# Ledger of designs, part 4: VH-VL binders against Beta-L-arabinobiosidase (hypBA2)

Target 1, 158 residues: Beta-L-arabinobiosidase (hypBA2), of Bifidobacterium longum subsp. longum (e8mgh9r892to1049)
Amino acid sequence: TNVDSASKSTTNVAKDADVTGTTYAEKDTNYPAKNAVDGKTVMESFWGTKGSENKTDTLNIKFKDGKQKIDDIRLYFYQSSSSQTISGYAEPANYKLEYQKDDGTWAPIADQVRTPNYAGANYNRIQFTPVETTTIRVTFTPQAGMAVGVKEIEAYNT

## First folded at step 2 (VH-VL)

Design f06 (framework fv_falbikitug)
Fold by ESMFold2-Fast, scan of step 2:
Structure f06 (fold): chain C 158 residues (1-158), chain A 124 residues (1-124), chain B 113 residues (1-113)
Amino acid sequence: as target 1 above (158 residues)
Amino acid sequence: QVQLQESGGGLVKPGGSLRLSCAASGFTFSDYAMHWVRQAPGKGLEWVGQIRSKAYGGTTYYAESVKGRFTISRDDSKNTLYLQMNSLKTEDTAVYYCARVDYDFWSGDAFDIWGQGTMVTVSS
Amino acid sequence: DIVMTQTPLSSPVTLGQPASISCRSSQSLVHSYGNTYLNWLQQRPGQPPRLLIYKISNRFSGVPDRFSGSGAGTDFTLKISRVEAEDVGVYYCMQSTQFPPYTFGQGTKLEIK
């Protein structure tokens, strides 16, 4: 509980966060937003947007221990396969990272270095100029005809 | 580290029944879909069936050659996968492997660990 | 069912020489989502199968870089740049694009001559 916002850590401060997604058909029952912060990167645990009529869908992640200093976000995407997965999911065409300022408004996270520089099917690491915030949000643009699934979002001060 | 081990194979007469077990260790068994794959002596690989995780409803799928005769089940509390084989035929003679799909590489379609196999011989 | 056909079915090769195995599917292996689920497995004598390559060309952990996969659509190739003694065994291509069932090629037996 005594996370110092100035200290470097390998601790994932997004784990068990207070998380909300945009309203859509699957939000509350099938693939809830809490699946994206449960510490699991497995295919059985993801937040899904299938059935959403929105052009983009967003996850808001409010850290459980209050304001944190972060400079590293890791995203794990769900994608459909021919065997055991829910059909119609692909990694997003793009995504945007924002943090909430003290006045409640949102600002883009600056100076992002993405590895890979496209949205990768599984592991995506985004490093950036450190920000201090209670809440981040990620907005996803789906590929045409596909839904977005997020297995996990992690946040670190590396 | 990660390991699968089959047991329960043996000699059985046509029309008989046999139950195979696959014990998993070194990973969170409940998170993975599990498969059975068989190999007749000196022949190639044949997919037998799949059981999904409980998060995906525990749904089962079977090869046409075994539908109605074989049943796949799992006990996540015991980290064990089962294959119940009924109405066995001589063409069911094979080494039976259990295998895990690894989600970390590609949406659940990579068989990244395999058991050692257990031989089932169906003969009169 | 998608039928997987391998050529050759047996491949005697001199140590240090390259080997090439072809795999052809009766239908395109491009999934509606866009991925191609073509895998290669190795089975050494007396051992269970082992994953070598997934999604056409991606080497699984611990697989030497002398193994490479290529192809698209219905035609796929596994190449071993310089065969070593430990490479003896049977190699299978596998599709998981259309499920169920998963289907495998007949296998190619690689032997050192």
Scores: ipSAE 0.006, ipTM 0.507, lowest interface PAE 13.0, mean pLDDT 84

Design f07 (framework fv_falbikitug)
Fold by ESMFold2-Fast, scan of step 2:
Structure f07 (fold): chain C 158 residues (1-158), chain A 122 residues (1-122), chain B 113 residues (1-113)
Amino acid sequence: as target 1 above (158 residues)
Amino acid sequence: QVQLQESGGGLVKPGGSLRLSCAASGFTFSSAWMHWVRQAPGKGLEWVGQIKSYTEGGTTYYAESVKGRFTISRDDSKNTLYLQMNSLKTEDTAVYYCTTGWYRELYAFDIWGQGTMVTVSS
Amino acid sequence: DIVMTQTPLSSPVTLGQPASISCRSSQSLVDSEGNTYLNWLQQRPGQPPRLLIYKISNRFSGVPDRFSGSGAGTDFTLKISRVEAEDVGVYYCMQATHFPTYTFGQGTKLEIK
């Protein structure tokens, strides 16, 4: 038994998780929340917040195999650019990461090291002090005039 | 600088074959659903066929008028879409455009090439 | 197969006046999720088509707000509130709801008087 190998994994524990998104008056059903955990990081498969009148939108990811130890979250955003645009979708201006404690309350994920240190259009890696939880929550602040597009959310214990 | 550029058009006799290419630049080609659309001189637009991204199985679909004669393929390593046209008929005379489609919102046909003319005549 | 029918086929309009183009589908364009994939394209003389409106009423990037789309089910309308010289061309409606095929209307030619 290798303790480091046993506790470290390349397994994405967020894949096929139970996901729920913020409720708003006009939902974009073409880009449902399940697209953010389907294992695909392609432009055709993303969760979209078009029609939201909220200042921020939240995605809750409940791991399918219960409580997990994680220290690495990877976010892939739909990017709006002159090279490839879908009208109205872009990476968020900012995002917040939280985990659910045993008492059901939410706590910020501490000691985050973000690469890049802003919300990058394509790939964002967030490493942190390990937490054990059943559910993580990501809150997205959209860019002015844009809806948020999230291609994939992955969670690992690296 | 987002661009699609068709090539390979020309004059062919009925029963002949021709292969069209569509070179993509400035966007993530491998993620896009691609279509061929044609327009006969002085006529309207007619959808020819599509090919999905590899993530969605790379499946091809064709208009009834070209089934069995035309084949769509793609080479994501070269950012290129192809249309192989066999058993050409005079009714196939048209400008052929490649265009993108987006699968969920179906922003169908948001990026277009300039077109390439195929003339089928004796 | 879904048939898309446009009226009128030719529309002469005075600059600055409104123009309206109708599109009728032979079957409802609402999918099982409640989405309607009815798009409008513009083709200027000698140019490739360009996307104007997607999913009935959403303007594509760079499309002026004088263009608007409306409708439901089988009856759809494209409206230009104030026609400009650059709007000359042929306008097509298209359906993408009844996948895997895509069907275009026959086109409406917009001409300036």
Scores: ipSAE 0.000, ipTM 0.486, lowest interface PAE 15.9, mean pLDDT 82

Design f08 (framework fv_falbikitug)
Fold by ESMFold2-Fast, scan of step 2:
Structure f08 (fold): chain C 158 residues (1-158), chain A 123 residues (1-123), chain B 113 residues (1-113)
Amino acid sequence: as target 1 above (158 residues)
Amino acid sequence: QVQLQESGGGLVKPGGSLRLSCAASGFTFSGSYMHWVRQAPGKGLEWVGQIRSKANSYATYYAESVKGRFTISRDDSKNTLYLQMNSLKTEDTAVYYCTRPYEYGSGDAFDIWGQGTMVTVSS
Amino acid sequence: DIVMTQTPLSSPVTLGQPASISCRSSQSLEYSEGNTYLNWLQQRPGQPPRLLIYKVSNRFSGVPDRFSGSGAGTDFTLKISRVEAEDVGVYYCMQGTQYPPWTFGQGTKLEIK
């Protein structure tokens, strides 16, 4: 039915989103915010906050096709590991999800169900009551002494 | 084994052009940013420029001394890095090295270096 | 741009004796996360540069333990505890804290007396 078609989507509406308004870019622009919306979850493509003097940093995602209905966000974090992989990145201590209302103000996304219920090293799925919005943002609190790396954010209407 | 090998150097007159190549082997070239560094005879090292990977839109950055005259490109299918040098000046006379960033992205250091290729710009 | 200055520019050393090379940066090389991106390169006559030390004191693969790096902020030292014949060449410090550009010291020529 049309209802089922409207409710279900395999389309990641965050892909190639406008990330203008993201609060930080690393010193050499190797890990720019666009890496978090490029459709890749590989280690060499992430947005990094190393060197930020902000207590928190916010990734801003304005959907390329305008207002979207979403109920499912997926976050992939970069985690430092052995070999010549870059050091100093860990999953955030926590993160906050908000959407932009029609009047331009920000509201928290309500009724979140997080899997896992803490910030997981690689993959995090957040399901919630559907919202219709042009823009979402995620605010990350880093672990003490660590930077945050976001490999990808995806947004779906499931 | 991880190796880089430059070619294409030679003698050229001021105002001339040369294209240098750097053949990479033994690592995943397509995922790596790459750099050119030069060394004038009897002098120190000078960074020339960088090209990033496809994931970073092949973005290029140049030293002010070469900006507008030199262009870096790459062909990931051939594991080859290029340096197109136009409007050459006598002060561009140097051995040109390609090098791989160490650790991550643009690199905090350069771990693998080619043998170098000599470019001489004189009348 | 960060300016890197090495002293001495030439260092004649008796075989088996220690050698020391200094490197000074025009501003601190410590990045906000606490890492200091000061590296040392070795260039033997007729050879390409070779990474010797990275992040102040970390010896790169295959580098003998007679080489050591130290320092913090703007003042760094490369030491060779006992110079061998194969150590002759030019040594460069370089910074990877602020780029582009990556910048190098002028080089120190190590030669046997």
Scores: ipSAE 0.006, ipTM 0.510, lowest interface PAE 12.9, mean pLDDT 85

Design f09 (framework fv_falbikitug)
Fold by ESMFold2-Fast, scan of step 2:
Structure f09 (fold): chain C 158 residues (1-158), chain A 124 residues (1-124), chain B 113 residues (1-113)
Amino acid sequence: as target 1 above (158 residues)
Amino acid sequence: QVQLQESGGGLVKPGGSLRLSCAASGFTFSNAYMHWVRQAPGKGLEWVGQIKSKTEGYTTYYAESVKGRFTISRDDSKNTLYLQMNSLKTEDTAVYYCTTDRLGYSYGHAFDIWGQGTMVTVSS
Amino acid sequence: DIVMTQTPLSSPVTLGQPASISCRSSQSLVHSEGYTYLNWLQQRPGQPPRLLIYKISNRDSGVPDRFSGSGAGTDFTLKISRVEAEDVGVYYCMQATQFPEYTFGQGTKLEIK
């Protein structure tokens, strides 16, 4: 007989995705967008927006294996907590999640349940009604005077 | 491309003052922690001090040997680091280098770029 | 402060032969974040220092593979597998685990005989 678990996956479909960031700082500080999809949540591997003069900065994540069904996104943020960490980074004030529709337009991901329900946590899990898409984007609003660092973004069909 | 250049060294008498400058180019200076390191003739390297970026309020740290006599400052609009040296002693005679651990913990807070150095001689 | 001790202080070596430099710290260099911030610098005669190796064993850009670093905790080694003429200079280990202040070894002078 069919088992329910056969429809689920533990595969992170964002790993090694085609990623584009919007900030100049990623090229200057050695913290490129690919660090956000390399499968590592360590402090040494993050995408950084320091030096950006944009009000918000965006990561566009195009899955390597085409269209995927997802219902779970996980975000890991960098922050400047010790005197020897890279200065000026804090978790974003907020972020928004969008997916690209088949006609090329962007739509908000609906019915989000965020754990925790605030953006300032180092680790955030966002669960939602399943979406089928080739590309997602996350737009980050920094805290005043701070830059945003994304250690990893993961996407799953749980 | 990525460069640091010190200037302002010279001969000063004990008790005198001198101000060094370090001009940065080829990287985002305003984001970088900047350091001064010195080397007495024929001797090893000695860390002098650090200044953090604007987001940490330009916080400064000094080696015990120079605390109270030296002041580090920066002008991000000019991509320039400064070292104001007061109450100079003969043991402050050294080549002074500016450097940065700009790549942070991913590079072990290592000093990946160095200036050519500027000689400060304290003698009567 | 953490005291960094290098041995030997002077190393005469024949071209093409290996060289080894030891660095010991007065306390563990493992940072509270789990990283070990031990770095090696090379200073050729009349030149400023340059970064050679960071975080124990990672070569900086352009550093030849004949240079290798190893170690853990308080005991670290820099090895040159086949010394070349351009390797002449002073080598420094450096710790960036404790701040303030960063500290350096006394330096090891590599000389060709």
Scores: ipSAE 0.007, ipTM 0.570, lowest interface PAE 9.5, mean pLDDT 87

Design f10 (framework fv_falbikitug)
Fold by ESMFold2-Fast, scan of step 2:
Structure f10 (fold): chain C 158 residues (1-158), chain A 124 residues (1-124), chain B 113 residues (1-113)
Amino acid sequence: as target 1 above (158 residues)
Amino acid sequence: QVQLQESGGGLVKPGGSLRLSCAASGFTFGDYYMHWVRQAPGKGLEWVGQIRSEAYGGTTYYAESVKGRFTISRDDSKNTLYLQMNSLKTEDTAVYYCARDHYTYESGWAFDIWGQGTMVTVSS
Amino acid sequence: DIVMTQTPLSSPVTLGQPASISCRSSQSLVHTEGNTYLNWLQQRPGQPPRLLIYKISNRFSGVPDRFSGSGAGTDFTLKISRVEAEDVGVYYCMQATEFPHYTFGQGTKLEIK
């Protein structure tokens, strides 16, 4: 929540970020982590975890312009449907948001207000008490038998 | 295999207190939102409150009729949900159910697993 | 709170005949992300509630295909195409759209004539 409108930014500071973490491209397709920060929420531009041997998969997003103040994260998930060619993907059962502190340790993002209050398929907005950080981390727990697809992760100072 | 079992119900006088327990088995309890729902004799279902998983902050929410009197908590290491009921009133007389909230796209916010219920009678 | 109203409150039906239950909400149940969180529960005498239908029309695991749900916005219907003896009980609609408060209809009692 910004008290000064002049300080408000509509800039997505996660766009073109350095992304690291657990990433598994499908054998027959390529869904790399960079797809989650490319500015596109369209079909087939997503980061996919199909083939992961991990129970949870984590995406680390390091902002390209260094330390940023953020209070708003937006997540777009890919889900398979009868009208789409790529099968086996559903939004995660849940997800966890953390930021990296100056000492390098990870802390939970406090005072989260999630809309919707679960991991929704289309669009998820998480608002919180502002944090200043270079890197955020999202940990995804998949639904049983399904892979996680992340179309886009955005971060703002609203 | 997936089960919820309530306990702790009984007869209590107005103004008294009771603590209900709900034991979960057959699933990863800590991953789910949990709810308490009650049903007065011969009446319909009434939502009492919920508690989120720890990944979502473990926050609690209550129906207005019980806010300030009832407290929901969970112990994920024991796979147990609790309802602490204080300042009980005769209108709190009901069967109390615990229910699992399936918060995935497939079942989209539906109470898919219910316990058998435990009867709480508030009477002088 | 969103108020859920069911009709009829009691439905005597002949075995093998269809039954229909209506549910109306005081406000639209379309959530901001586009989903409609209207669910149907069945409660047999002396038993806990059981999930039948979620998000308007999706049958839960193990629910027979004679049960179907339909509707949009504020008006919803649960239909049983051929009522069987095991279907006796009370049916509830519920909304999960209004976070954090969940509400139920008053229930419809289905009895075999």
Scores: ipSAE 0.000, ipTM 0.497, lowest interface PAE 15.3, mean pLDDT 83

Design n06 (framework fv_namilumab)
Fold by ESMFold2-Fast, scan of step 2:
Structure n06 (fold): chain C 158 residues (1-158), chain A 121 residues (1-121), chain B 107 residues (1-107)
Amino acid sequence: as target 1 above (158 residues)
Amino acid sequence: QVQLVQSGAEVKKPGASVKVSCKAFGYTFTGYFLHWVRQAPGQGLEWVGWINPNSGRTNYAQKFQGRVTMTRDTSISTAYMELSRLRSDDTAVYYCARDQYYDYTWAFDIWGQGTMVTVSS
Amino acid sequence: DIQMTQSPSSVSASVGDRVTIACRASQSISNYLNWYQQRPGKAPQLLIYAASSLQSGVPSRFSGSGSGTDFTLTINSLQPEDFATYYCQQSYSPPFTFGGGTKLEIK
């Protein structure tokens, strides 16, 4: 292990984050934004955007323990199938990653390497040049006729 | 080529209705919101409302609520704005504009050429 | 509704000048602010979104700054094609509202 690894951790710093500032919450459903930071990637625990009148919806993640150094974000999407009772959700057509700068403004996360290089149906890993921030946000563009479901977001310094 | 092409100029009497069309070329019509913005002669820009061409959902500025209707026909990639009970102060150039579909902000990246609507007795 | 106020209403400048245009919101809009350019007889064009993000294809001489209620558009080295009217627009919440515009004129 080299000395640079002393700054690294496999701790998910997004777990139990403050999701205040998320742009939409479904009415009368069990799919609130806190489900995206609860540590669960099961089908029944996701944040949903069904019924949103916004062209895109943004999930806001303010880390529980303040400013963090991160270089790795993992997104798990919910998608409906004929074998499930929850219908009308699919992985987004695209998504955008931003972090909050010290002056309170938002900046794109630079030098992203996405695996896969599109929004994958289940698991997506995004690696990038490390940033230090208190808050990240992910903006989702839905597929035509579908709502977005996010099972979990994780953030690491790997 | 990505562009929005609007219908031609209209002259209407007070109390009439006008329907302006906006046809999309060179992109997936249902992937982007469309806004309508007007500009009275020599004045600034005023937002009228938006339509989501995918769902047909709309949002109108309160000033126009009850007088404006926005629709679309996905088979011909065309959006429409109908304004009823026209008044002289509705005289303006009406623009349709595409919103960036992946952006978290409302940003109007591609604009139609505009349609002059004149309301005069 | 959120009111947007631009200053100045007009400014006269020469090619090569640095020009700044201000925009103020009646309440905090975070960084949800866009800038548009409208050349005479033409439709507006998007220059900057999210207060400071340059639209694809827009020259780097254009920059935006600010957050909350006070915003600035800067053109570092004015070119002949930049003589136009500039509008700010809040993208925080409907109804979306525009500033009154700043007309940039040849000195």
Scores: ipSAE 0.005, ipTM 0.515, lowest interface PAE 12.9, mean pLDDT 85

